# Ledger of designs, part 38: VH-VL binders against o82653r152to333

Target 1, 182 residues: o82653r152to333
Amino acid sequence: KSLNVGIIGPPNAGKSSLTNFMVGTKVAAASRKTNTTTHEVLGVLTKGDTQVCFFDTPGLMLKKSGYGYKDIKARVQNAWTSVDLFDVLIVMFDVHRHLMSPDSRVVRLIKYMGEEENPKQKRVLCMNKVDLVEKKKDLLKVAEEFQDLPAYERYFMISGLKGSGVKDLSQYLMDQAVKKPW
Below, E stands for the ipSAE of ESMFold2; O stands for the ipSAE of OpenDDE; V2 stands for 0.75 times the mean of E and O plus 0.25 times the DockQ between their complexes.

## First folded at step 23 (VH-VL; framework fv_pasotuxizumab)

Design k7 (at its last read DockQ between E and O 0.61; V2 from the best seeds 0.70)
Fold by ESMFold2, last read:
Formats: structure tokens, sequence, C-alpha cells
Structure k7 (fold): chain C 182 residues (1-182), chain A 122 residues (1-122), chain B 107 residues (1-107)
């Protein structure tokens, strides 16, 4: 059984720290072609005959300096369609940064990924760096802020650094791999 | 063609409330983030609030400090600003504004209303 | 909260002059700056987004640039219709904030 998991989010969201915690060892640098795209493998989690393969996403949040308005629209649309190839998409953000000063592009990413259900792809929202949040009740407020987005099946509150909540996420992903096809 | 028309402005006394409306036409209103921006007479622009398409994701300027509530009714193509506990410094022209489609990541206001004047005085 | 310090507050120019207006952000904001033009009695009009990209139908005499936290709007050869007030806006983080404005007046 196998599951391909895309992780999308800003560079400082903690994507590699999370995968390192789940797999224990970084997979050697390798590229994997899927259809017409190439994706960087972040790690592989194995339990029995079941594997979960984690991929980083290409090309999101393109810099627009020097581009005309119409040209940027077409390029942004192409970058976003490449994420549909994963079985599960983890949308990850730094919840501590969000509570201090919400990044407009991160909020837009969360909204875009959560706006419309995809029948071929499960999506989850991962609130990382909960270990830095002083008032833990504020985590619930952030989750409620995005709860009207229908595409997110689950919300995870984790610390990729401290390991809080990571086992629950790992178990969820293993369950999805075993239960395929859905 | 895209149109945004504000209404509900007027003269009120300090401590009173007003509800501003913005009627939208010429585009799929439910697909766009919407904003309020204000400008005191003879002064600069001030960003007030944003509301995302589904009405739950909302951010406010610190200046209004919980006295204003932005909302939307997508079935009626309407944006609202409920203004409570009004102060003299809230005197301004209030504009509703739209940004480009979310997938462009071009964060600017591509269409503005003509504004509605709110005057708060004794 | 990110502060946008816009300068000068007013500026006089003759038709044909090159004009530069600046905004300085209180912290790093990438290129998340837009510029607006406003004439008396009118709603603001978009000029530039993402620090340097021209909005539709904006004359090519307008340009924008960024260096670190310093952002500039340049009018290469001012025309009579360009006398207006100009504003920068940061959209990197909520709440968004405008600069204080620059009134461009005929000399």
Amino acid sequence: as target 1 above (182 residues)
Amino acid sequence: QVQLVESGGGLVKPGESLRLSCAASGFTFSSYEMYWVRQAPGKGLEWVAIIYTRGRTIYYSDIIKGRFTISRDNAKNSLYLQMNSLKAEDTAVYYCAREPEWFTFDYYFDYWGQGTLVTVSS
Amino acid sequence: DIQMTQSPSSLSASVGDRVTITCKASQGIDNDVAWYQQKPGQAPKSLIYYASSLYSDVPSRFSGSASGTDFTLTISSVQSEDFATYYCLQHNSYPWTFGGGTKLEIK
C-alpha cells in the first residue's frame, strides 16, 4: 500500500522538520517524476507493507517583479494545478507567526486550498509550531477562523520541533494509505 | 461592468451607530475578497477591514478596536460595515473596494466605490 | 503592525519633470507594495502592484522599484493630468497600512 503526500506552505512553515520527525531519517536527495512533473521527495515513512511518501511542492508564491498582470495570472494557474497529483495534501503554516502578524499570502494559500473539495484528493490543514504559542486557547480561535473551508477533512495542531501531535498526523496518513481506494 | 455602490452614510452623534452597505454588480461577488477603506476629509487613506469570500476570515485595522463589524451576504451581492460607538475621528468617506481574483496573488484594489460620507459630530 | 513612512508629504513639479516619491517600510515586506493615485473628489485609482508592475491602462511614464525596505514611485515626465495625491500600501501582513500620502502640485 502506498500514499503520496504533498506538503505545501511557506518556506518557514516547518515542512522538513515535520518530515524528519515522522521518518527519523532524511531520504537521500532524489527526484520523482509523476506524469509530466518532477517533485522533490522529503521523506518516506514505512510501517509493515505500507509506505507514505512526502513531497515538497514546486513553484508556489511566484515573485511577480517584472511581469505583466496577464502573464502572472497564467503562470500562477499552472503552478497551482500541479498539486492535484497527490493523494493527500498537507497545507502547513506557522500558527505562532499567524497569531502575531498574519501573512497575507499564507492566508490566501489556506483559503485557496480549502475553498473547493477535490473528489480525488484529501486535504488537511496543519497548524505547526504550537510549542511557541503562549495561550493555547488561541489555537482553537485560529482553527475556527478557517473552519468554513469545506475542502479540509482534518485539522492538526502540531510541533514539528517538539513532536506534539505528530503521531496523530502519522497515524492518520497510515490509515489513509491502508483504506485506499476511498 | 464592475460596479460598487456604497450607501448608509450620514450625520450622527458620538456614541451612535450606523450600518454601511455596498451593493455589488457586474461580477461574481462570492468569489472576491472585499474591503473597507476610509478617508477623513482632507486626510490620507486608512485601511479598515477585509472579509474573505465565505465571510468567516476577517481582519481589522487596530484603529477601530472592535467597534466595527464587517460582514457580507453573498446571496444579495452585498458588503456591510456595522459601525458602533462612533467617535468624531471616525468622520470620513468610506469606500468599499475589491481586489483582483484571488489566484493572481496581486494584492491591490482593482475597483473602488465612490464612497459614502459619515460625519460624527455633536 | 507595519508602518509605511511616505515622503515627501508634498512636492512641486513642472510638466516634463521627473518626480520620485518614496515609502519606507518598518520591516521587510518583500515586494508587497501597491501605489495609488487620487484626484480631488474621486476614489483612488490603482497604479502599481507588487512594487513594480503597472496596472492596466496606466501610462508607461509611471514606474515603481524596490530596494530593501525602500520603495519608489517614479513619473519620468510629469503630465498635467498627473497632479494628484499618491499613496503607497503594504499588503504583506494584516492589518494592511497606507503611507501618509504625497501631494504632487504644479509648480
Scores: ipSAE 0.628, ipTM 0.833, lowest interface PAE 1.3, mean pLDDT 83
Fold by OpenDDE, last read:
Structure k7 (fold): chain C 182 residues (1-182), chain A 122 residues (1-122), chain B 107 residues (1-107)
Amino acid sequence: as target 1 above (182 residues)
Amino acid sequence: QVQLVESGGGLVKPGESLRLSCAASGFTFSSYEMYWVRQAPGKGLEWVAIIYTRGRTIYYSDIIKGRFTISRDNAKNSLYLQMNSLKAEDTAVYYCAREPEWFTFDYYFDYWGQGTLVTVSS
Amino acid sequence: DIQMTQSPSSLSASVGDRVTITCKASQGIDNDVAWYQQKPGQAPKSLIYYASSLYSDVPSRFSGSASGTDFTLTISSVQSEDFATYYCLQHNSYPWTFGGGTKLEIK
């Protein structure tokens, strides 16, 4: 069984920390070219006969300065097209940063990816860096903020660094794997 | 064409409450984040609050946090600002505006109403 | 909160002059800066988005640039209709914050 997982989030979302924690086999920085976008392989998780491949999607938060509207739109659309190639999409963000000073781009990303479902892709929202949040009730506030987004099948509160909640996420991903060539 | 029309402004005393409304037309209101900006007489622009499409995601400026409440009724194409415990410093023209899609940039134009004046004076 | 320090607070210029207005962010905000023009008795009008991109109805004499946390609005050749107050806005993080404004006056 195999699963291709895309991870979307800002640079400080902790994508690498999560994959480092989850992945048994470290993969050197490698790029995979799709029809429109290049994705970085973050790692591969293998358990038994199941393999989960993690990919970065840096192109979704493009710098738009210096481009006209049409160019920006085209670039963004191309980036989004590549996201649809993954079996599971993890939208990840720093929940501690969100509580301190919410990044409007991150909020928009969460909303955008959560508004409409893709029938060929499952999406999950991952609130990362919970270890930095002192009051658990604050995490609940963030959960409530995004709870009504229909496209997210599951919500995870994790610490990629400390490993909190990662087991549940890992199990979820393993359960989503299907029989196909590796 | 896109149109935003604010209403509800007027003269009130300190400590009183006032509810502003913004009527939207010419676009799919429920698809856009909406926000309020105010401007005291002879002063600069000050961001007040924003509310996202579904109404669950809301952010406020520190100055009005706890006193003002932003809300929306998508069925009525309306944005609201409930202002409680008003202070003299809240005296301003209040503008409602449609937030551009900064992230996806599907529609990059923002639109502002002409504003409604709120005067808080004893 | 992110502060946007706008300078100068006022400028005097003649038609044809080159004018520069600056906003300095208190921290890194990428290029999430917009510029607005406001004339007396009117709502603000959007000029620039993402620090350097012009709205379609904005004359080409307007331009925006960014360097680190410094953002600049430039009018290459001021026209009579350009005398107004200008504001920068950071929309990188909430709460959004405007600069203090720059009034461009006729010399």
Scores: ipSAE 0.843, ipTM 0.927, lowest interface PAE 0.5, mean pLDDT 89
ESMFold2, look of step 23: ipSAE 0.531; ipTM 0.793
ESMFold2 (binder alone), look of step 23: mean pLDDT 89; pTM 0.906
OpenDDE, look of step 23: ipSAE 0.580; ipTM 0.857
ESMFold2, fold request of step 24: ipSAE 0.598, 0.563, 0.603; ipTM 0.823, 0.810, 0.824
ESMFold2 (binder alone), fold request of step 24: mean pLDDT 89, 89, 88; pTM 0.906, 0.910, 0.902
OpenDDE, fold request of step 24: ipSAE 0.015, 0.015, 0.018; ipTM 0.589, 0.588, 0.630
ESMFold2, last read: ipSAE 0.600, 0.603; ipTM 0.823, 0.825
ESMFold2 (binder alone), last read: mean pLDDT 88, 89, 89; pTM 0.902, 0.902, 0.904
OpenDDE, last read: ipSAE 0.022, 0.005; ipTM 0.571, 0.548

Design k8 (at its last look DockQ between E and O 0.47; V2 from the best seeds 0.00; counts 0 for: pae E 2.9 > 2)
Fold by ESMFold2, look of step 23:
Structure k8 (fold): chain C 182 residues (1-182), chain A 122 residues (1-122), chain B 107 residues (1-107)
Amino acid sequence: as target 1 above (182 residues)
Amino acid sequence: QVQLVESGGGLVKPGESLRLSCAASGFTFSSYEMYWVRQAPGKGLEWVAIIYSRGRTIYYSDIIKGRFTISRDNAKNSLYLQMNSLKAEDTAVYYCARSPEWFTMDYYFDYWGQGTLVTVSS
Amino acid sequence: DIQMTQSPSSLSASVGDRVTITCKASQGIDNDVAWYQQKPGQAPKSLIYYASSLYSDVPSRFSGSASGTDFTLTISSVQSEDFATYYCLQHNSYPWTFGGGTKLEIK
């Protein structure tokens, strides 16, 4: 049983910290070819005969590299062709940063990925770095801001650094791996 | 040839309403976020509002304080700004503007209309 | 709201001069700054996006840079067509905000 999980979000979202916490040790940066593109593997979680492989989406970095507009569009479009190939897509953001000063690019990512369902891909929204939020009532405000986004099957409030909520996410992913195809 | 053409400006009195339109051509309008930006005579540029490509997400500047409504009709390739309870300080040239497609994750204005003048005076 | 403090508000230059215009953000905004040029009677035109990337067909004499919350537009050798008003824009957080503008005038 296997599950390919894409993680998308800004560089500061805590993707590596979350992956490291789930798998217990850091996997050296490596590339793994999937179908039509090469993706960076963030980590592999194994339980029994079930494997969950986590991929970064490096072509979807939220900061530009200095390409001209035409070149950037084509390169970003190529990177997006791989997003629908993941079994589960984790959309991750820093909720502490969002409460202080929301990043327009991050808001746009969350809204567009959540607006329309994909029948061949499960999507979840992860509010990371909840350990930094002083007033936990504020987490409910953010959840309400992003409610009514039907493509997200689940919402997770987690701390990838300290592990809060991470077992729930890990269990969800293992459940998806054993229930495939769905 | 990307084109954005504003219309609907004119002279109105304080408290009245006015509806601006922006006709878009030369690109797939429904794939782009659209904006209104204004500029008072002799003053700088001022961001007014954004509407996302599907029309479901909208953000406004604080300066219009619930008096303006941005909307779009993707079937007609048109962007609108309904301006209610107009004040003298709303006197400005109003531009519609476009950013790169949402999936590029960048938000600079790559095309602007020529603007339409709204004058609010008694 | 994020304030963009643009300076100077105006300056005079001769053709061939090096010109530097700055914007300072009131908080961290990554490189989410764009620069625009506006000539009298015209709509603004895009010059620079993502703090330092040149927009299509912008002359190489224009450049942008970032250091912390300080953002700079530089014209290495001013040409006669460069006399205009320049604006920075932050697009990191809503509401988006422009700097106050810099009018570049011919000496």
Scores: ipSAE 0.401, ipTM 0.726, lowest interface PAE 2.9, mean pLDDT 84
Fold by OpenDDE, look of step 23:
Structure k8 (fold): chain C 182 residues (1-182), chain A 122 residues (1-122), chain B 107 residues (1-107)
Amino acid sequence: as target 1 above (182 residues)
Amino acid sequence: QVQLVESGGGLVKPGESLRLSCAASGFTFSSYEMYWVRQAPGKGLEWVAIIYSRGRTIYYSDIIKGRFTISRDNAKNSLYLQMNSLKAEDTAVYYCARSPEWFTMDYYFDYWGQGTLVTVSS
Amino acid sequence: DIQMTQSPSSLSASVGDRVTITCKASQGIDNDVAWYQQKPGQAPKSLIYYASSLYSDVPSRFSGSASGTDFTLTISSVQSEDFATYYCLQHNSYPWTFGGGTKLEIK
C-alpha cells in the first residue's frame, strides 16, 4: 500500500520537524517531477507493506521578499495546480503564533483549503506547536475558529517537536494508504 | 464596475447602538474578504474588523472588541457593522473595503466605499 | 501588535520636487505593506501593494521600495494633484495597522 501526502504551511509551521519525527530519519533531498511542478520529498514512512511519502508544497506560502509580484502570482497559481495531486493534504500552521498574532496568509490558506472539497483528495488540518501553548482553553478557541470547514476530514493538535498527537496522525495516514505500486 | 456603498451613519448618544451597512456590487461578493476601517475627524486611518468569505472567521481591533459585531449576508451582497455601547471616541467616518479574491493570496485593501459618518455626542 | 512608524507627519513641497515618505515596522513583515492616498473629503485610494507594486491607473511617478523593516513611498516629481495625505498599511498580521499618515502640502 502507498500514500502520497502533501504538507502545506508557512516556514514556521514545523513541517520538517513533524516529518522528521514521523520518519525517524530525514530523507536525502529528493525531488519528484509532476506535469507542472517539482516537489521536494520531505520523508518516507514505511511500516510493513505500507509506504507514506511526504512532499513539500512550495509556492503558496513563499516569502514575498526577493520576488516580484508577477513572479509570486505565477508561483501561487502553479502551486494550486500541484496541490490536487496528493492523496492526502496536510494543512499545517503554528497554533501558538496564531494565538498571538494571526498571519493573514495562514488564515487565508486554512480557509481556502477548508471550504471546497476535492473528491479525490482527503484534507486534514494540523495545529502544530501545541507544546508552546500554556492554556488548553486557548487551543479550544482556535479549534472553534476553524470548526465546520467541510473539506477537512480530520483536525489534529500536535507537537512535531515533542511528538504529542503525532501517533494519531501517523496512524490516520497509514489507514488512508491504498494498494498501488510504490 | 466595483462599487461599495456605506449607509447607516448618523448622530447618536453615548451608550446607544447603530448599525452600518455596506452594499457591494460589480463583483462576486462571496469570494472576497471584507473589512471595516474608520477615521476620526482630522485623524488617521484605523483598521476595525475583518470578515472572511463565509462569515465564520472574524477578527477585531482591541478597541472595539466586545462592542461591535461584523457580519455579512452574501445573498444580499451586504456587509454590516453592529455598533453597541458607542463612545465619543467612536466618532468617525466608517469605510467598508475589500481585499482581492481569497484564492489569490493577496490581502490588501483594493477598493473602498465613500464612507459613512458616525457621530457620538451627548 | 505591529507598529508602523510613519515619517514625516507633514512636509511641504513644490511642484516638480522629489518627495519621500517612510514607514518603519516594529518587526519583520516581509513586503506586506500597502500605500494609500487620501484627499480631503474623499475615501482612500490605493497606490502601492506589496511594497513596490504599482496599483492600476497610478502614475509612474509613484514608486515603493523596501529594505528590511523600512518601507518608502517616493514621488519622483510632485504634481498639483498629489497634494494629499498618505498612509502606509501593514497587513502581514492581525490586527492590521496603519502608519500615522503624512500630509503633503504646497510650499
Scores: ipSAE 0.596, ipTM 0.875, lowest interface PAE 1.0, mean pLDDT 91
ESMFold2 (binder alone), look of step 23: mean pLDDT 91; pTM 0.915

